# Ledger of designs, part 7: VH-VL binders against q8is19r433to663

Target 1, 231 residues: q8is19r433to663
Amino acid sequence: GSNIIAQQITIIDNEMLMAIPPSQFLHKSFSKESKSPQFHDMVSKFNEWARWTSSEILSKEKLVERVVTLSFFIDLAKSCVELGNYNAANAIVGGLNHSSISRLKLTWERLSTKVTQDYDRLLSLFDLSMNYKNYRDEIKSTKAKIIPYLGLFPKDLIAIEEGNDNFTNNNLINTEKFRLLYQTIKKIQSYQQPLFTFKTSEPIKQYLKNISNGLSEEKDFHSISHKLEPR

## First folded at step 21 (VH-VL)

Design k76
Fold by OpenDDE, fold request of step 24:
Structure k76 (fold): chain C 231 residues (1-231), chain A 118 residues (1-118), chain B 108 residues (1-108)
Amino acid sequence: as target 1 above (231 residues)
Amino acid sequence: EVQLVQSGAEVKKPGSSVKVSCKASGYKFSHYAISWVRQAPGQGLEWMGGINPFFGTANYAQKFQGRVTITADKSTSTAYMELSSLRSEDTAVYYCARDYRYFFMDVWGKGTTVTVSS
Amino acid sequence: SSELTQDPAVSVALGQTVRITCQGDSLESYYATWYQQKPGQAPILVIYGENNRPSGIPDRFSGSSSGNTASLTITGAQAEDEADYYCNSRDSRGNHVVFGGGTKLTVL
């Protein structure tokens, strides 16, 4: 049942990705919301996906329902990956890895072996080690349409910007720096393509666009979690 | 060049099982699903199921659930379809296809003829 | 229903235009994919998405959709276009893949 949701999430994320002008990736524009509103919109949505994941799980007072919900979001993340939406997948994984969720031992222990394995695979994919090496390797040289994890773009661009001077010691333009920036931006642009796969479900899409409505605030997550499963 | 190479023709007895292989090349195996489609003589195309090699998750058509097993070996970029409890109605050409996330199949194998006869 | 239906046979005169239509509830949610199959050969993808042609497919092939229907149009049918054409999509729930029954196109 997560496929339909994953599809519409992917439509939303892709629309947002496509809406980001390449200029918002230049000159660290992404560091300021006023200079990169579309970029920040997508970042906000990413955070919403994560928050939605945690909030929904924490909203289930009954253990059985909580397990079902947890399983759903694992499947959802999996479905997102299968659709090439790594951004949403990683957001969901982030929500699942939130300390308020990870501490729910009774809930996690009731997951099926298969779901647990899927989750482990997701964790491996989005492992932070070596600067997301597994993720980067997975998407490297892909010819398929994907929605990349947005959060790595600023990191990579900052690394180029700060790791290289604009000018060489001889006051020449550092062409290598700009080549790297250009390549990175071109890569981003290559991801900004239509999906050509599934159609929009307007009701579901609208629901998901407004997913933050009714969600618990992050500041309350731990309190709720402890109430659900005391120490 | 993207290619799918299938195993050779099979002749099986009723009640037995058949396992067809599909070796993929020319692309990153984990980025595409492999679907299995069969076609009985003079009949249309019938989707049997598919597998996403990244997770190893197989999806089956309702008609074949419990009787078909689809697997993938990422190390060899090979997908397998095993059909058990064979009957005469299972006589068909079995195709593997590169499936773009189960939305379209853009590359097809040449097919494997499976004949079930007593 | 998660099934796709299409006419079993259609004919077109050489150089004329023919439309093959596929109908099903799933087409409200998914784009139809079209395959061409000639006798003794594996199917060939000819149209995917709304109107996308793979490399090597002539531009006389086009796709369209409306409601719960999708159509493959051949504008200026050629003799080599005589074949079986199958529509395909995910089912209504998005869990499975389904094929239409196929349409035999005869070029007169």
Scores: ipSAE 0.884, ipTM 0.932, lowest interface PAE 0.6, mean pLDDT 96
Fold by OpenDDE, last read:
Structure k76 (fold): chain C 231 residues (1-231), chain A 118 residues (1-118), chain B 108 residues (1-108)
Amino acid sequence: as target 1 above (231 residues)
Amino acid sequence: EVQLVQSGAEVKKPGSSVKVSCKASGYKFSHYAISWVRQAPGQGLEWMGGINPFFGTANYAQKFQGRVTITADKSTSTAYMELSSLRSEDTAVYYCARDYRYFFMDVWGKGTTVTVSS
Amino acid sequence: SSELTQDPAVSVALGQTVRITCQGDSLESYYATWYQQKPGQAPILVIYGENNRPSGIPDRFSGSSSGNTASLTITGAQAEDEADYYCNSRDSRGNHVVFGGGTKLTVL
């Protein structure tokens, strides 16, 4: 069941990725929404996936249903990774790692061993340590179509922009800086390719595009969580 | 170059098990699934199952559920298919293939002939 | 599980065009993949997605789809195209992979 959803999520994410002009990655344009609306659109969708994950789990008042829902989203994240959609996968993992969700000990302890192992693998993949080393290593030199975690590009580009002067000490253009920027942008562009494996399910796609409808707000997550499983 | 090298031909008795190996090279093993497909003499292609090496998750065709076990060793980039309770009808050429996320198989092994006879 | 059906045999005159069709409910959700197999050889990927050819596959091979059907078209059949052709896709639930029964193409 999670495969079909993951596929349509991937279609949505890929459309958004493809819609981002390379120019929005230049001159720190991504830092301002007015200068990078498509980039921020995809960031918003990322946050929406995360919020959707947490909200859905918190919407289940019965423990058994929460466990099923939690398992579903772990499987969904797994399916996204298997489809090469690391962006959505990381968003879902973010929702799962939200403090309002992670504190649900009764729910987590009822997960099957296999699902728990899958989750641990996901956590390992998207571990923040060493600047997402595991994730970077996993996608390094891939020949397959992927949707990368979008959030790392601003970090990488800022590091290049601020870590290097535009001019050398001899007032020459710092060609190395611009080479690094160019390579990063080219890498992003290389990910901007159409999908060719599965077809759009318009009903599911539209549902997912409007997934924010009916979701709880993040400000209410902890309150709901505590109500579900008091300390 | 992407290659899949399979283990050699097997002759087995009914009721026994066979384990076929498939060593992958030329690509990142964890980025593609490995599918197993068999073909009985004069018959068509039949998907048995596959595995995603990253998670180690195996999927099986309903027909083989409970009788086939597919595993992968990332350290050696090798996938395995074990079929138990062999019968004469299991006599076939068994292929492993690099499966692009179970949408298409772009590279195939040369096949492993498994003969089940008393 | 979902099934894919295709004609067991078709023939085409040398230089003519032939279309091999695959039908199944899963094809509404997934693109068909086409494989060519010659006697004693492993299958070879010929077409994937809507109309993608792997490197080394002649441009006379093309793919198309409509509704719950997918077709492999050989425009200008050559003698070496005589082979078995199999369609393939995920099942309708997206959990398994399924093959058609295969089509034996004879080039006359």
Scores: ipSAE 0.880, ipTM 0.931, lowest interface PAE 0.6, mean pLDDT 96

## First folded at step 23 (VH-VL)

Design k81
Fold by ESMFold2, last read:
Structure k81 (fold): chain C 231 residues (1-231), chain A 118 residues (1-118), chain B 108 residues (1-108)
Amino acid sequence: as target 1 above (231 residues)
Amino acid sequence: EVQLVQSGAEVKKPGSSVKVSCKASGYKFSHYAISWVRQAPGQGLEWMGGINPFFGTANYAQKFQGRVTITADKSTSTAYMELSSLRSEDTAVYYCARDYRYFYMDVWGKGTTVTVSS
Amino acid sequence: SSELTQDPAVSVALGQTVRITCQGDSLESYYATWYQQKPGQAPILVIYGENNRPSGIPDRFSGSSSGNTASLTITGAQAEDEADYYCNSRDSRGNHVVFGGGTKLTVL
């Protein structure tokens, strides 16, 4: 089931998170893959989680199988949130919200009420309004282990870098800028903690690490989607 | 400081129901499950079920499926456990515990004694 | 509680080392958690993960695992360690929480 898969996704995401050295967040290094390879590994896997979600749903030609698969991925995103893995949960929600998936009206209308409510709660959590207010409110003030949505940290760091000069008018170091950068880096490091909950399943982990093999390419999603539900 | 405050002792007749409350404070309520564990006199610990407050999804031990209802109110940081069709063997101390995602229970309430007798 | 098996009782001489065991198939996938319970009190967490102690638990308490067996070790047992000890983990399906039957530790 979806709980076992979510656990192994969380192991994979946490390994990548723990591998990112702080230097990859400095000097906008994250904009260049050669300067931030571990950061980009995690971003690449985020995109793979999203693409996997969409591709699996589109691979189900029969409506009943497609409904089961859609429900599975909603439950998977839910399980990721319950494990504190907001990164993978957001990726899966992104795949569910892809235009080629959201248009599948026959599939969506056959979901149970509970699954629909869970999806609505996931959409609300990751809503971008007011600088991701719902998400930021949900993850703040906790001692629980979190794997955060990684994509917000480059935005925050760019805002600090571009909104503050390195030197004051009298050529002294702008200590407020460097305090803000340090504070953000320390926050990232606070998430880089081990898991103490469940053990690796090597067969499942290897399947998930190689998930991109055999997936439909995104360029094909629209045509597949229209063959499945032409209206 | 993390605290779980449970409602007071109950004396109930067979066939009735009991609802025990567990008010949490000192932590982010949505990030931990609340588990319910009972202990009959002279017996071991028995997990009844729990709830993750963010989605409001309860998880029930098979033995109690159909008899127990577990809910949570995020606005008051309070979880509830209701056990129906009470029998004399339901006489026990009922604990709530802060449960880290159903892996370990690091903070326990003091327990609520429920006595089922005529 | 057949999912996790514990011996019902173990004795240790004051100052000596004791090991309390917990066996179950689910321990290949999930760590065992250990609780101490004294008469009339709620349980307290003493070990989680393989060998993590919460704040306030003495360093004489440690945990380990091998295969389907997890162990709680108390080195230099003291009188106040006399209690019931429960292991806890997930069931064989991984969906539900289960407890072992408990081990009564007597310190002689």
Scores: ipSAE 0.708, ipTM 0.866, lowest interface PAE 1.5, mean pLDDT 91
Fold by ESMFold2, last read:
Structure k81 (fold): chain C 231 residues (1-231), chain A 118 residues (1-118), chain B 108 residues (1-108)
Amino acid sequence: as target 1 above (231 residues)
Amino acid sequence: EVQLVQSGAEVKKPGSSVKVSCKASGYKFSHYAISWVRQAPGQGLEWMGGINPFFGTANYAQKFQGRVTITADKSTSTAYMELSSLRSEDTAVYYCARDYRYFYMDVWGKGTTVTVSS
Amino acid sequence: SSELTQDPAVSVALGQTVRITCQGDSLESYYATWYQQKPGQAPILVIYGENNRPSGIPDRFSGSSSGNTASLTITGAQAEDEADYYCNSRDSRGNHVVFGGGTKLTVL
C-alpha cells in the first residue's frame, strides 16, 4: 500500500539528507554539482519522484487503471506528509500538478470526494504564493522529525549572501550576515536526524532507488496525454 | 507543557452513544496523531483508532469499524471519539494519547471512565 | 492482522535484572514500544525505537530486539518498578496499532 511505499521513500530521502555535509551549503557550493554532489543527489531524486509520478499515470492506457494510479499517488503524497517527508510529498504533488496530468479530465472526475479533498489540501500546502507561506507556516514550531523541501534552502542562502555585505561601513565584519547564515545552516542540520520508526524493506528500497529505468521522458508527456484523453 | 485534557466521566445505558473530548495544548497539533485507547476493568490496553489532524483522516481498528467515529477540530486543538450502540462490555477507561505518527504514544490523557449499565 | 504476545506475569528480586518479552511477526518491520502502567494511572512511555528513553525514564530501562522478539530490560529493579508493562507496534499490514496483552511485574 501507499503507506509502506511512503515509509521506504522516507528512508531513501533521509539517507540522502543525512549525507549532505554542511560545507555543501557554504559559499554557494550548491550552485555547482562538483562542489555539492550529495546535495545534487537529493535534488536529482526529487526530480525522479516527480517524473515517476507523471510517467506511471500516463502509462495506464485503460481509464480504470489510470484512476487507480492517480488515487495511489495522491494517497502516497498524503502519506509522505503524514510521515513528515515534505520533500517527497512536494515532488509527487509536482508530478500530479504537471500540465500533462492535470488536463486528464476523465481521470480526475472519477476520484472519490475524499481523495479530491486530500489533493486540494496538498496543493494548498505547497502553494508558491507569498514565498511558500503555507508550507513554511506548517513546518515551523515543531519538535517532530521532518524532511524539508530541500529546494528552499539554496534560495534563502543566496538571498542572505547577496543581500548583505561582508563588512560594515567602518570596515568591521558584518556579524549580522554571518549570524543569518549560521542560523540557516543550523536549521538544516536540525533536520539531519535518524529515523526511529520503521525498518528498511530491501526489495522495495531497491525498486525505488532504480525507478528511473524505463520511465517516459518529460518531453513525451504531452503527446502521450493527448492520446489518452484527446480533449 | 504538553497536555491532553479529557472530558469527565459518563454513565450510559445500553444502546446509547458516548462522545469523549480530548483538548491538546503545548505542541503543533497538526504534526501528531491523536490515538484512542481503552481499558476495561482488569483488562489490557486496546487501541480503538486515531486521527491525523492535517488531513482529518481517521484510522479505525477493525473491531470498532462502524461503531466509532473519531474527529478533530484544528481551531480548538481538540479531538473527539464517539462510540455508538453501547454494550456493557464497553465499560472502560478511555484514554486519548498524542501519537507520533502511529509509532509511539508519548503523552497520555488521564482517561475518561464510561460506565454502561441499566 | 498480527498479535503481540507477552507473558502474563514475571517476578524479580530487588536489585536484580529482569527481561519482559514481546513477540510478533510485525516486529521484523516495526520497532516495539514499551509502556509502564501503575494501578489507577494512565500508561507512560518507557522505551521507543530500538532503545530510546523519554526524558525522566531511568537509565536502568533499556530495549532490544532480535527477529520477531523485542525485550524490555530493567537492570537493578526497584520497588517503584512494580507495574504492568505493555508493548505496542503496528499490525502486519502496517496500518493499525496493536498492543500486547501486558506483563505484570512483581518486585520481591
Scores: ipSAE 0.691, ipTM 0.862, lowest interface PAE 1.6, mean pLDDT 91
Fold by ESMFold2, last read:
Order: C-alpha cells, then structure tokens, then sequence
Structure k81 (fold): chain C 231 residues (1-231), chain A 118 residues (1-118), chain B 108 residues (1-108)
C-alpha cells in the first residue's frame, strides 16, 4: 500500500536531508554541484520521484491500469504530506501535474470524487502564488518533524544575498544581512532531525533507491501520452 | 501549552448515540492526528480510531467500523467522536489524544466518562 | 485476539531492575511505544521510537527491541513506578493503532 511506500520514501529523503552540511548553503555553494554534492543528491532524487510518477502512469497502456496507477500516486503524495514529507509530496505532485499526464482526460475522468478532492488539496498546498504562501503557512510554527521542500531554500538565500549589501553607506558591516542568512541556515538545521516512527524495509528501500532503472525519459513523455489518448 | 479539552460526562440509554468533543490548542492542528482511545472499568486501553485534520481522513479500528464516526473542524481545532447503537459494554472513559501521525500519543485529554444504563 | 502480547503482571523489589515485554509481528516494522497509567489518571507517554523519553520522564526508564519483542526497562525501580504499563504500535498490516493488554507493575 501507499502508506508503506511513503514511509520508505521518507526514510530515503530524511537520510539525504541529514547528510547536507551547512557549508553547502554558504556563499551560494548550492549553485555548483561540485561545492554542494549532498544538496544536489537530494535535488536529483526529487527529480527522480517526479519522473517515476509520470513514467509509471504512462507505462500503463490499459485505461483501467492507468486509472489505478494515477489513484495510487495521488494517495502516495497524500501519505507523504501526512508523514510531513513535503519534499517528496511536491515531487510527486509535479509528476502528476506534468503536461503529459494532466492531458489524459479519459484517465482523470475515472477517478473517484474523494481522490479528485485530495489531489485538488495537494495542488492548493503547493501553489506557487504569493511565494508559496499556502505551503509556507502550513509548515510555519510547527514542532512536528517535517522534511521541507528543498528547492525554496536556494531562492530564499539568494534573495537575502542579492537584496542586501555586505556593508552600509558608512562601510560598516551590514549585520542585518548576516542575521537573516544565519536564521535561514538555523531553520534548515532544525529540520535535520531523525525519524522516530518506522523502521527500514530493506527490500522496499532498495527498490526505491533504484527507481530510475527502466523509467521512460522525459523527452519521450509527450509521444507516449499522445499514443495513449490521442486528441 | 498543548491542551486537549474534552466535553463533559454523559449518561445514555442503550440504543442511543454519544458525541464527544476534543478541543485542541497550543500547536499546529493540521500536523497531528487526533486519536480516540477508550477504557472500560477495570479494562485496558482500546484504540477506536482517529483523524488526520489536513485531509479530513478518518481511520477506524476494525471493531468499530460502521458504529463510530470521527470528524474534525479545522477552523475551531476541534475533533469529534460519535459512537452509535450504544450498549452497556460501551460504558467507559473515552480519551482523545494528540497522535504523532498514528505512531505515538504524546498529549492526552482528561477523558470523558460515558455511562450506558443497563 | 491481541496483536500485541504483554504479561499481565510483574513484580520488582524497590531499587531493583525490571523488564516489561511486548511481543507482536508488527514490531519488526514499527517501534513500540510505552505508556504509564496510574489509577484514575490518563496514560502518560514514557518511551517512543525505541528509546526516546519525553520531557519529565526519568532516565531510569529505557526501551529496547529485538525481532518481534520490545522491552521497557526500569532501572532502580521506585515506589512511584507502580502502575499499569501499555505497549502500543501499528497492527500487522500497518494500518491501525493497537495496544497490548497491559502489565501491572507492583513495587515491593
């Protein structure tokens, strides 16, 4: 079931989050893979979760199987949110929202009302409007362990770096800039906590670590999608 | 600072229903489940079910499937448990608890005593 | 039938070490959680996630597990530790919360 797979995805994502040293967020190090390998490993896995989602749905030639697979991935993203794994949830939603998937009208029309409502709530949660306002509001001021969407931290750190000079008009150190950077780094570190909930299932974890094997390339998604449901 | 405040004691007749409320405060309501656990006199703890407030999805113990309804109102941070077709065996203390994603219950309400007449 | 099995009672001499056990297949996949309950009170969480104590729980309480068995250990038992102890986890399918039947600890 989708909750067991979400648990193992969360173990994988948390291991990667825990492995990122703070130096990879300093001096825009995240802009270069050679300076931020652990950060980029997690970004790469995020993209794998998204591609896995799209590829699995497109691999189902039969409409009934495709509907079951679409429903499964919506439930998987829901389970990830329920575990506090917003990173994987956002990746899966990205795969579901890919143009090659969203165009599959025959498939989407056969979803239950409940699954459709769950997907709509997921879309609203990760909506880009007002600098991810819904997402930021949802994770604000919680003591619960979460795995945040990693992609927002570079944006926040770049905005601080480029919106503030290192020195004031009088050539004094701009302490407000460095306070903002420090607070953002400490916030990232506050998410780097172990899980105290479920144990590793080694067979499932190994399957998920090797998920890229056999997946279609994104460049092929459009042609596969059109063959499945011609317009 | 985290608090769960339950509604008061109830005395009910067999065949009726009871609805117990649990008002949560001091934490992000959507980030924790609320579980309902009952305890009959001299008996152990029995999980009835719970709810994840973000999606509004209830999770019911097999024994109570079809008799219990669990809901949440995110705007008031309040969960509800309704048990129908009451029997004398349902006489118990009913607890709500803040449940960390159905893995452990770190904050408990004081309990609501429900008495079903014989 | 119960998916988590506990002995119904155990005794310990004041100042000695006691172990309360919980057995179930789901413990291969999920940690056992331990609650203490004194008469007339709501349960209190004492151990979660293998061996983590919430704030206010003395360090004489610890947890461990091996295979399908989890244990709550009280080192240097005190009179105030006399209570019922429940283990809690997920069911075999991982869908629902389950409790063991409880163990009454008597401190002599």
Amino acid sequence: as target 1 above (231 residues)
Amino acid sequence: EVQLVQSGAEVKKPGSSVKVSCKASGYKFSHYAISWVRQAPGQGLEWMGGINPFFGTANYAQKFQGRVTITADKSTSTAYMELSSLRSEDTAVYYCARDYRYFYMDVWGKGTTVTVSS
Amino acid sequence: SSELTQDPAVSVALGQTVRITCQGDSLESYYATWYQQKPGQAPILVIYGENNRPSGIPDRFSGSSSGNTASLTITGAQAEDEADYYCNSRDSRGNHVVFGGGTKLTVL
Scores: ipSAE 0.672, ipTM 0.857, lowest interface PAE 1.7, mean pLDDT 91
Fold by ESMFold2, fold request of step 24:
Structure k81 (fold): chain C 231 residues (1-231), chain A 118 residues (1-118), chain B 108 residues (1-108)
Amino acid sequence: as target 1 above (231 residues)
Amino acid sequence: EVQLVQSGAEVKKPGSSVKVSCKASGYKFSHYAISWVRQAPGQGLEWMGGINPFFGTANYAQKFQGRVTITADKSTSTAYMELSSLRSEDTAVYYCARDYRYFYMDVWGKGTTVTVSS
Amino acid sequence: SSELTQDPAVSVALGQTVRITCQGDSLESYYATWYQQKPGQAPILVIYGENNRPSGIPDRFSGSSSGNTASLTITGAQAEDEADYYCNSRDSRGNHVVFGGGTKLTVL
């Protein structure tokens, strides 16, 4: 089931999160892969989770199989949220929200009411409005272990760097700027904690680590989607 | 401090139902499950089910599927367990517990004694 | 117990070491957790993960696992350790929570 896959995805994502040293968030190092290889490993895997989601749904030529697969990935994203893995959950939602998937009206209309409601809640959670307000509200003030959406931290760090001068109008060091940078990096480090919940399934983990092998490329998604459900 | 406060003891007739409440405080309610565990006199612990509050999805032990309903009210941080078609063997102490995503229960309520008799 | 098996009772002499075991196929995939329960009281979590103790649990309590077996070890057992001990984990499919049948520890 989708809960077991979500658990192994969470092991993979947490291993990557734990491996990122704080230096990769400093001085915009995340903009260059050579200066931030562990950060980019996790970003690459985020994109693989998204592409995997879209590609698997599009690989199902029969409508019934495609509905089952769509339902599975909605349940998978839900399970990731329930494990506190917001990074993978957002990636999967991104794959579900891809234009080549969202246009599959015959497939979407066959979902149960419960699955549709779960998807709507996932969309609301990861809505970008007001700087991801719903997501940020959900994850603040918790002692529970989470794996945050990684892509939001470069945006926050860039905003602090570019929205605050290094010196005040009187040429004094702007200590507020550097306090904001420090607090953001310390927040990232607070998420870098081990899991104490479930164990690795090596066969499933290896399948998930190699998941990009054989996936359709995004450039092909539109044509595949139109063959499945012509408009 | 994390607290779980349960509703008081109940005496019920066979065939009726009971609804026990569990008010949570001191933590982010949506980030932990609430589990319900019962214990009949002289017996072991038995998991009945739980709820993850973010999606409002209940998870029921197979033995209780169809008889138990577990809900949560996020605005009051309160979970509820309702057991229907009560039998004398349902006489037990019913605990709620804060459950870390169904992996371990680190905070327990004091229990609610439910007695099923005429 | 169906999916998690514990011995019903174990005895230990005061000051000696005892192991309480829990067996089940799901323990290959999930950690066992351990609860202590004294008469008339709610259970208390004593071990979670591989070997983590919540605040307030004495250092004499430890946990370990190998294959499908998990163990709770009490080193230097005290009279106050006399209680029922339950293991808990997920079922084999990972969907539901399960408890072992419990082990009554008697301290002689």
Scores: ipSAE 0.708, ipTM 0.867, lowest interface PAE 1.5, mean pLDDT 91

